# Ledger of designs, part 66: VH-VL binders against q0aze0

Target 1, 268 residues: q0aze0
Amino acid sequence: MKIILVNNRFKENTEKKAQEIAGQLSALNVEVIIDNGLDEPYAGTVDFIMVLGGDGTMLRAARRYGQRAIPVLGVNMGTVGFLSNIEINELAEYLPLILREEYSLEARMMLEVAVFQQQSLLTRVFCLNELLLRSNSPRMLSFALEISGQKLEPYRGDGLIVSTTTGSTAYSLSAGGPIADPQLDAFIVTPVASHIINKRPLVVSPEREISLHLLEEREAIIGIDGQIKMDFGAENRVLIKRAPHPLLMVNLKAKPFFTSIDRSLQRQ

## First folded at step 23 (VH-VL)

Design SA1
Fold by ESMFold2, last read:
Structure SA1 (fold): chain C 268 residues (1-268), chain A 123 residues (1-123), chain B 107 residues (1-107)
Amino acid sequence: as target 1 above (268 residues)
Amino acid sequence: QVQLVESGGGVVQPGRSLRLSCTASGFTFSSFNVHWVRQAPGKGLEWVAAISYEGSNTYYAESVKGRFTISRDNSKNILFLQMDSLRLEDTAVYYCAKDRIYYSHAFYGMDVWGQGTLVTFSS
Amino acid sequence: DIQMTQSPSSVSASVGDRVTITCRASQGIKSWLAWYQQKPGKAPKLLIYAAKFRQSGVPSRFSGSGSGSDFTLTISSLQPEDFATYYCQQDNNRPLTFGGGTKVEHK
């Protein structure tokens, strides 16, 4: 059995705990790969991914490994979020179940984001929460939103967020988008400081293809899960669709979304 | 230089068929939607047909639907218009034109045009 | 189909004049309107897309405005090279449709 332990090397507790857990698993003849963010993602065959940390560490793990159909367990290291399932002090209790594969999986939709410059693909990224298009200057953007070949009225404002339902509680929420049940597959399209009064957030079928481009030259940025940033100009275009594979989140402990929603939001 | 060049026009008899070609150069043809637009002598512009960049979607004006077929060969950078059952009202200069936005299934304006090829009828 | 009605059908003007051309759609087309210029014997040239944005290389004396159903093209100070026929076109709906044209000619 081979497990990846994902941690944030800049958090002492997660790195130390990853070494402790790796030792315990090695004693049980489980091969452990530690991913602290310094190296390229591990490319070999893996049976399970354990994320030690908060939602940000989970977002990085999802981006690195989410398309590989590997179970991913979020282990909270002290600050409650939306993406952890168990607490670090509960790991010993649940470890036998993990090793016996006695757990269920919850599928979470991911975005596939392709960014182009002058017809050339610059990057293709998979993300769990959202893509952000925003102005990188005092001037507003004018941009086109196309949904499966259908053009909406041009947008004018600071930008736009295209999120998953999982991402509905992140930046999209702060911009006025709805909270969505993460069991649903959908895009949530939320304008950022729109100067067009009738531009409300949209909930869009996951079968749609969404694209964005600027209608005039402006300095803009694409942000992905708040962790990847790239310049965006009039020569660029971004295409967004549902990723081929959802993130497979391990469910060991019941964590009712609606009962706990206020506590999780208070931490943000 | 970004360029579109039409060919295949000429004098035709009513009821016959004709195939127009449009050769693209200086840009990535396979990334852009392309159109046929016609203009009868002394008259205004009339949109005829369009095809998506990958070739999977085609669109036609009502006046030509069922008689004209738009197609493309992305490996050779050529757009075609097969015109069957030609009528006198099809007399026009036929232009091909490139849409301005790549990898799109919508239309955002035609930014590059050919110089046109004339289709007329002998009587 | 969406009918595009241009007014006027022609205008006589002098160099330096301000020229305004209007275009009305038979139903709402949002801001998805383009303007083209065509000189005799030549292919059309895109001037304005999405109602108000100038295509690269188009002089700043050309401006577009409007949304919904009513649109204008304005030439702020007519130049000798601006004598031509101008067409609006909606690209909101298929089939795409052009206006009948406005000929701007020398007085």
Scores: ipSAE 0.840, ipTM 0.931, lowest interface PAE 0.8, mean pLDDT 92
Fold by OpenDDE, last read:
Structure SA1 (fold): chain C 268 residues (1-268), chain A 123 residues (1-123), chain B 107 residues (1-107)
Amino acid sequence: as target 1 above (268 residues)
Amino acid sequence: QVQLVESGGGVVQPGRSLRLSCTASGFTFSSFNVHWVRQAPGKGLEWVAAISYEGSNTYYAESVKGRFTISRDNSKNILFLQMDSLRLEDTAVYYCAKDRIYYSHAFYGMDVWGQGTLVTFSS
Amino acid sequence: DIQMTQSPSSVSASVGDRVTITCRASQGIKSWLAWYQQKPGKAPKLLIYAAKFRQSGVPSRFSGSGSGSDFTLTISSLQPEDFATYYCQQDNNRPLTFGGGTKVEHK
């Protein structure tokens, strides 16, 4: 068995724990690779990914490895979030199950985000939570939203979020989007400070494609999962569709989503 | 420089066929939806047909449906309009034009036009 | 099909004049309305897209407004090079349809 441990190099405790766990796994004749985000993603074949940390670390792991159809386990290390399944102090208990591959998987839809410049592809990213278009100035954006070739009324506002259902409890929620069942595949399109008061978010079929482009030259940015940032201008276009592969999240422990919402959202 | 150049116009007899061509240069032709728009002498503009950037979807005005066929060869940067069963009312300057936005299945205005090619009929 | 009613059909004006052209759609087209300028013997030129956004290189004296069914093109101060025929065009629905045109000519 070969396992990737994903941690956050900026969190010393996660690095230390990754080394400790690596030692333990090695003693059990498991091959271990530690990914702290410093280097490029490991390109070789692996059987399991263990994410040590919080939601941010999981998002990074998803972007780096989510397209490879590898089971991904979130191991929480003292933070409050939605994407971890077990606590670090429970790992020893569940490790035998992991090694025997005795666990269930939950498929989570990911976004495929393609950003273009003058018909050239700048970047293609798979992400678990959301794509954000946002103004980078005090002025509102004017942009076109197209869904499967259908043009909506031009948007005016600070920006727009296109989120997965997994991402519904992330930035989309802060912007007034609905809380969605993570087991449901859908896009959530949430306006950010629209000039239209109480503009409603859209729930869109995962079979559709979404595109955005500015209608005038303004300073704007694209954000992905709150971790990737890039400039976005009038010559750019972003195309969003469902990723061809979902993230396979490991369920070792029952963690009912809806009963956990209050605790997670209140940071208790 | 972005440019569209029409060709193939001329004098034709009613009921005959004519094939117009539009050659694109200075931009990635295969990334844009393109249109044919015509203008009868002394009259206004009339949208004729459009084809998606992939070439998989075609759209026609009712006045030409069943008679005209729009097609494209992205490898050669050429747009075509096959006009069959031509009628006197088809007399016009025919323009090809590109849509503003690339990789779209919607239309957002025509920002580049050719100079047009004239189709007229013999008396 | 969506009918575009453009008015007036012609307008006589002088250099420096404010010129207003209107276009009405037979049904709502959101903001998906373009304006074109055409001079005799020349191809149309895109001026405004999405009702109010100027195409690159278009002078600021040209402005577009409106949404839904009623749209307006305004030339704040007519210049000698602005004498031409102007067309509105909706691209909200297929088939695409043009207005009848407005000829701006010398008074």
Scores: ipSAE 0.902, ipTM 0.953, lowest interface PAE 0.5, mean pLDDT 95
Fold by OpenDDE, last read:
Structure SA1 (fold): chain C 268 residues (1-268), chain A 123 residues (1-123), chain B 107 residues (1-107)
Amino acid sequence: as target 1 above (268 residues)
Amino acid sequence: QVQLVESGGGVVQPGRSLRLSCTASGFTFSSFNVHWVRQAPGKGLEWVAAISYEGSNTYYAESVKGRFTISRDNSKNILFLQMDSLRLEDTAVYYCAKDRIYYSHAFYGMDVWGQGTLVTFSS
Amino acid sequence: DIQMTQSPSSVSASVGDRVTITCRASQGIKSWLAWYQQKPGKAPKLLIYAAKFRQSGVPSRFSGSGSGSDFTLTISSLQPEDFATYYCQQDNNRPLTFGGGTKVEHK
């Protein structure tokens, strides 16, 4: 068995824990790769990914490895979030189950985000939570939203979020989007401070494609999962579709999503 | 420089066929939806047909549906309009034009036009 | 099909005049209306897209407004080079349709 431990290099506690866990796993004849974000994603074949930290670390792990159809376990290290399944102090208890592959998997839809400039592909990213288009100035954006070739009324506002159902409890929620069942595959399109008061978010079939482009030159940015940022102008276009592969999240412990929403949101 | 150049126009007899061509240069032709628009002498503009950037979808005005065929060769940067069963009312200058937005299955205005090619009929 | 009705069909104006051209759609087209300028013997030129956004290089004296079914092209101060025929065009629905045109000519 080969396992990747994903942690945050900027958090020493996760680094130390990763080393400790790596030692434990090695003692059990498990090959371990530690990914703290310093280097490029490990290119070799692995059987399991263990994410040590919070939701942010999970998002990074998803972007780096989500397309590879590898089980991903979130191990919470003292944070509050939605993407961890067990606590770090529970790892010893569940480690035998992990090694025996006695766990269930929950498929979470990811986004495939392609950003273009003058017909050239700038980047293609798979992400778990959301794509954000946002103004980078005090001025509102005017942009076109296209869904499967259908043009909506031009948007005016600070921006727009295209989120997965997993991402519904992230920035989309803060922007007034609905809380979605993470077992449901769908896009959530949430306006950010729309010029139209009470502009409602859209729930869109995962079979559709979504695109955005500015109708005039403005200072704007694209954000992905709150971690990737890039400039976005009138010559750019973003195309969003369902990623071809979902993130396979490991369920070792029952975590009641809906009954824990209030607690999680209050502490976050 | 972005440019579209039409060719193939001329004098034709009613009921005959004619094929127009439009050669694109100065931009990535395969990334844009393209259109044919015609204008009868002394008349207004009439949208004729459009084809998606990948060539998989075609759209026609009712007046030409079943008679005209729009196609493209992205490898050669050429747009075609095959006109069959031509009628006197098809007399016009035919323009090719590119859509403003790339990689879209919707239309957002035509920002570049050719000079046009004239199709007329023998009396 | 969506019918686009332009008004007036022609307008006589002088240099410096404010010229207003209207376009009415037979049904709602949101903001998906373009305006074109065409001079005799020349191809049309895109002026405005999405009802109110000027195409690159278009002078600021040209402005577009409206949404839904009623749209307006305004030339704030007509210049000698602005004498031409103007067309509105909706691209909200297929087939695309043009207005009948408005000829702006010398008074």
Scores: ipSAE 0.904, ipTM 0.954, lowest interface PAE 0.5, mean pLDDT 95

Design SA1
Fold by ESMFold2, fold request of step 26:
Structure SA1 (fold): chain C 268 residues (1-268), chain A 123 residues (1-123), chain B 107 residues (1-107)
Amino acid sequence: as target 1 above (268 residues)
Amino acid sequence: QVQLVESGGGVVQPGRSLRLSCTASGFTFSSFNVHWVRQAPGKGLEWVAAISYEGSNTYYAESVKGRFTISRDNSKNILFLQMDSLRLEDTAVYYCAKDRIYYSHAFYGMDVWGQGTLVTFSS
Amino acid sequence: DIQMTQSPSSVSASVGDRVTITCRASQGIKSWLAWYQQKPGKAPKLLIYAAKFRQSGVPSRFSGSGSGSDFTLTISSLQPEDFATYYCQQDNNRPLTFGGGTKVEHK
């Protein structure tokens, strides 16, 4: 059995714990690859991914490995609310179930984001929470939103968020978007400081294709999961679709979304 | 240098057919939606048809639907308009034009036009 | 089909004049309107897209305004090269439709 153990190199307690867990697994003849974010993603075949840390570490794991259809377990090392399943002090209890593959999976929709410069693909990224388009200057943006070939009234404002339902409790919520049940597949399209009242958040079928481009030259940026940033100008376009594979989140311990929502939101 | 060049215009008889071609150069033809627009002598502009960049979607003005067929060959950078059952009202200069936004299934304005090719109808 | 009505059909003007051309759609088209300029014997040239944004290389004396159903193209100070016919065109709905044109000619 081969496992990737994902941690955050900037948090000493996760690094130490990753080494301890790797030792325990090796003693059980499990091959362990540690991914602390410094090296390129492990390219080989693995059976399981264990994420030690908070939602940010899970977002990185999802970007790196989410399209491989490999079970991903979130292990809480502190106060992480939305994307962890078990606590670190419970890992010994659940290890036998993990090794015997006795767990269920919860699918979470991901975005496929393609950013272009004058018809050339600059990057293709798969992400769990959201794409943000926003102004990078005091001036508002004017931009076009196209959904499956249908043009909405041009947007005028600070930007726009296109999120998954999992991302509905992240930046989208702060911008006025609805909380969505993460078991639903949908896009949540949320304006950021729109100048136009009739630009309300939209809930959009996951089968739609979404695109964005500026209607005039402005300094803008694209943000992805709050972790990737790139410049965006009048020669760029963004294409957004549902990713081919959802993130397969391991469910060992019941974590009811609705009974925990207030606690999880307060940590934001 | 972005360029569109139409060809295939001429004089045709009632009910006959004609095929127009538009050769593109200086830009990535396969990334852009393209249009045919016509203008009768001394008259205004009339949109005729469009085809999506990948060729999967076609659109027609009601006046030509069922008689005209738009198509494209992205390997040769050529746009076509097959015109069947020609009528007096089809007499015009025919332009091909490029839409301004790449990889789109909507239209945002025609930023590059060809020189036009004349089609006339005769008895 | 959305009918586009331009007014006036023609205007006689002198260099330096302010020229205003209007375009009305038979239904709401949001801000999805383009303006084109056409000189005799030439193909049209895109001036304005999405009601108010100038295409690259278009002089700042050209401006567009309006939304919904009523739109305006303004030439703030007519130049000798601006004598031409101007067309509006909606690209909100299929089929795309042009206005009838406005010929701007010297006195």
Scores: ipSAE 0.839, ipTM 0.929, lowest interface PAE 0.8, mean pLDDT 92
Fold by OpenDDE, fold request of step 26:
Structure SA1 (fold): chain C 268 residues (1-268), chain A 123 residues (1-123), chain B 107 residues (1-107)
Amino acid sequence: as target 1 above (268 residues)
Amino acid sequence: QVQLVESGGGVVQPGRSLRLSCTASGFTFSSFNVHWVRQAPGKGLEWVAAISYEGSNTYYAESVKGRFTISRDNSKNILFLQMDSLRLEDTAVYYCAKDRIYYSHAFYGMDVWGQGTLVTFSS
Amino acid sequence: DIQMTQSPSSVSASVGDRVTITCRASQGIKSWLAWYQQKPGKAPKLLIYAAKFRQSGVPSRFSGSGSGSDFTLTISSLQPEDFATYYCQQDNNRPLTFGGGTKVEHK
């Protein structure tokens, strides 16, 4: 068995724990790779991914490995979030089940985000939470939203979020989007400070395609999962689809989503 | 440097067929939806047909449905309009034009036009 | 089909004048309205897209406004090169449809 331990190099406690766990796993004849985000993603085949930390670390792990159909376990290390399944102090208890591959998997839809510049592909990213278009100045953006070839009324505002159902409890929620069942596949399109008061979010079928482009040259940026940032201008377009593969999240411990919403949100 | 050039126009008899061509240069032709628009002498503009950048979807004005066929060869950067069962009311300058936005299944205005090619009829 | 009613059909103006052309759609087309300029013997030129955004290279004296069904093209100060015929065009619905045109002539 080969396992990747994903941690955050900026969190010293996760580094230490990763080394400790690596030692334990090695003693059990498990091959271990530690990924703290400093280097490129490990290109070799692996059987399991263990994410040590919070939601941010999970998002990075998803972007780096989510398309490889590898089970991903979130191990919380004292943070508040929605993407961890067990606590670090529970790992010893569940380790035998992990090694025997006795666990359930929950498929979570990811986004395929393609950013273009003058018909050339700049980048293609698979992400778990959301794509954000936002103004990089005090001025509002004017941009076109297209869904499966249908043109909506041009948007005017600070920006727009296209989120998965998993991402519904992230930035989309802060912008007034609905809370969605993570077991449901859908796009959530949430306006960010639209000049139209109370412009409603859209829930869109995962079978549809979404695209955005500016109607005039303005200072704008694209954000992905709150971690990737790039400039976005009038010559750019972003195309969003459902990723061809979902993230396979390991479910070792029952964690009811709806009963945890109030607790999780109140702590944020 | 972005350019569209129409050809194939001429004098025809009613009921005959004519094939127009439009050659694109200076841009990635295969990335854009393209249109045919015509203008009768001394009259206004009339949209005739459009084809998606992939070539998989075609759209026609009611006045030409069943008679005209729009197609494209992306490998050669050429747009075509096959005109069958031509009528006197088809007399016009025919323009090809590209859409503004690349990789779209909607239309956002025509930002580049050819010089046009004239189709007329003999009595 | 969406009918585009353009008015006036012609307007006589002098250099420096403010010229206003209107276009009304038979039904709502959101902001998906374009304006074109055409000079005799030449192909149309895109001026405005999405009701109010100027195409690259278009002088600032050209402006578009409106949404829904009523739209306006304004030339703030007419220049000698602006004498031409102008057309509105909706691209909200297929088939695409043009207005009847407005000829701006020298007074």
Scores: ipSAE 0.904, ipTM 0.955, lowest interface PAE 0.5, mean pLDDT 95
Fold by ESMFold2, fold request of step 26:
Structure SA1 (fold): chain C 268 residues (1-268), chain A 123 residues (1-123), chain B 107 residues (1-107)
Amino acid sequence: as target 1 above (268 residues)
Amino acid sequence: QVQLVESGGGVVQPGRSLRLSCTASGFTFSSFNVHWVRQAPGKGLEWVAAISYEGSNTYYAESVKGRFTISRDNSKNILFLQMDSLRLEDTAVYYCAKDRIYYSHAFYGMDVWGQGTLVTFSS
Amino acid sequence: DIQMTQSPSSVSASVGDRVTITCRASQGIKSWLAWYQQKPGKAPKLLIYAAKFRQSGVPSRFSGSGSGSDFTLTISSLQPEDFATYYCQQDNNRPLTFGGGTKVEHK
């Protein structure tokens, strides 16, 4: 059995704990790869991914491994969020179930994001929460939103968020978007400080293709899961689709989304 | 230079067929939606047809639907208009034109035009 | 199909004049309206897209405005090279449709 342990090298307790867990697993003849964010993602076949940390560490794991159909377990190490399933002090209790593969999986939709410059692909990334387009200056953006070849009224404002339902509790919420059940597949399109009165958040079928481009030159930024940032200008265009594979989240402990929502939001 | 060059126009008789070609150069043809637009002598512009950048979607004006077929060969950078069952009302200069936004299934304006090819009828 | 009604059909004007051309759609087209200039014997040239944004290389004396169903093209100070025919076109709906044209000619 081969497991990836994902941690955040900037959180001292996750680094130490990852080494402890790696030692315990190695003693049980489990091959362990530690991914602390410094090295390239492990390219070989693995059976399981364990994320030690909060939602940010899970977002990186999803981006690196989410298209590989590998079970991913979130292990909380302090601040509870939306993406952990068990607490670190419970890991020993659940480890036998993990090794016997006695758990269920919950599928979470991901975005496929392709960013272009003058017809050339700059990057293709997969993300769990959202793509953000926003102004990078005091001036507003004017931009086009196209949904499956259908053009909405041009937007004018600070920007736009295209999120998954999982991402509905992240930046989309702060911009006025709805909280969505993460079991649904959908895009949530949330304007950021729109100056057009009729621009409301939209909930859109996951079968749609969404694209964005500026209608005039302005300094803008694309943000992806709050972790990738790139310049965006009049020569750029971004295409967004449902990713080919969902993130497969491991359920060992019942943590109903709606029962815990207030506590999770307080800790963001 | 970004360029579109139409060819295949000429003098035909009513009811016959004609195929127009538009050769593209100086830009990535396969990234852009393209159009045919016509203009009868002394008259205004009339949009005729468009085809998506990958060739999967085609659109026609009602006046030509069922008679004209738009197609493209992205490997050769050529746009075609097959015109069947020609009528006297089809007399026009035919322009090909590039849409301005790449990798789109919508239209945002035609920013590059050819110089046109004339289709006329012998009476 | 969306009908585009363009007015006037012609305008006589002098260099330096302000020229306004209007375009009305038979139903709402949001801001998805383009303006083209065409000189005799030449292909059309895109001036304005999305109602108000100038295409690269278009002088600032050309401006567009409007949304919904009513749109205008304004030439703030007519120049000798601006004598031409101007067309609006909606690109909100398929099929795309042009207005009838406005010929701007020397007085």
Scores: ipSAE 0.837, ipTM 0.930, lowest interface PAE 0.8, mean pLDDT 92

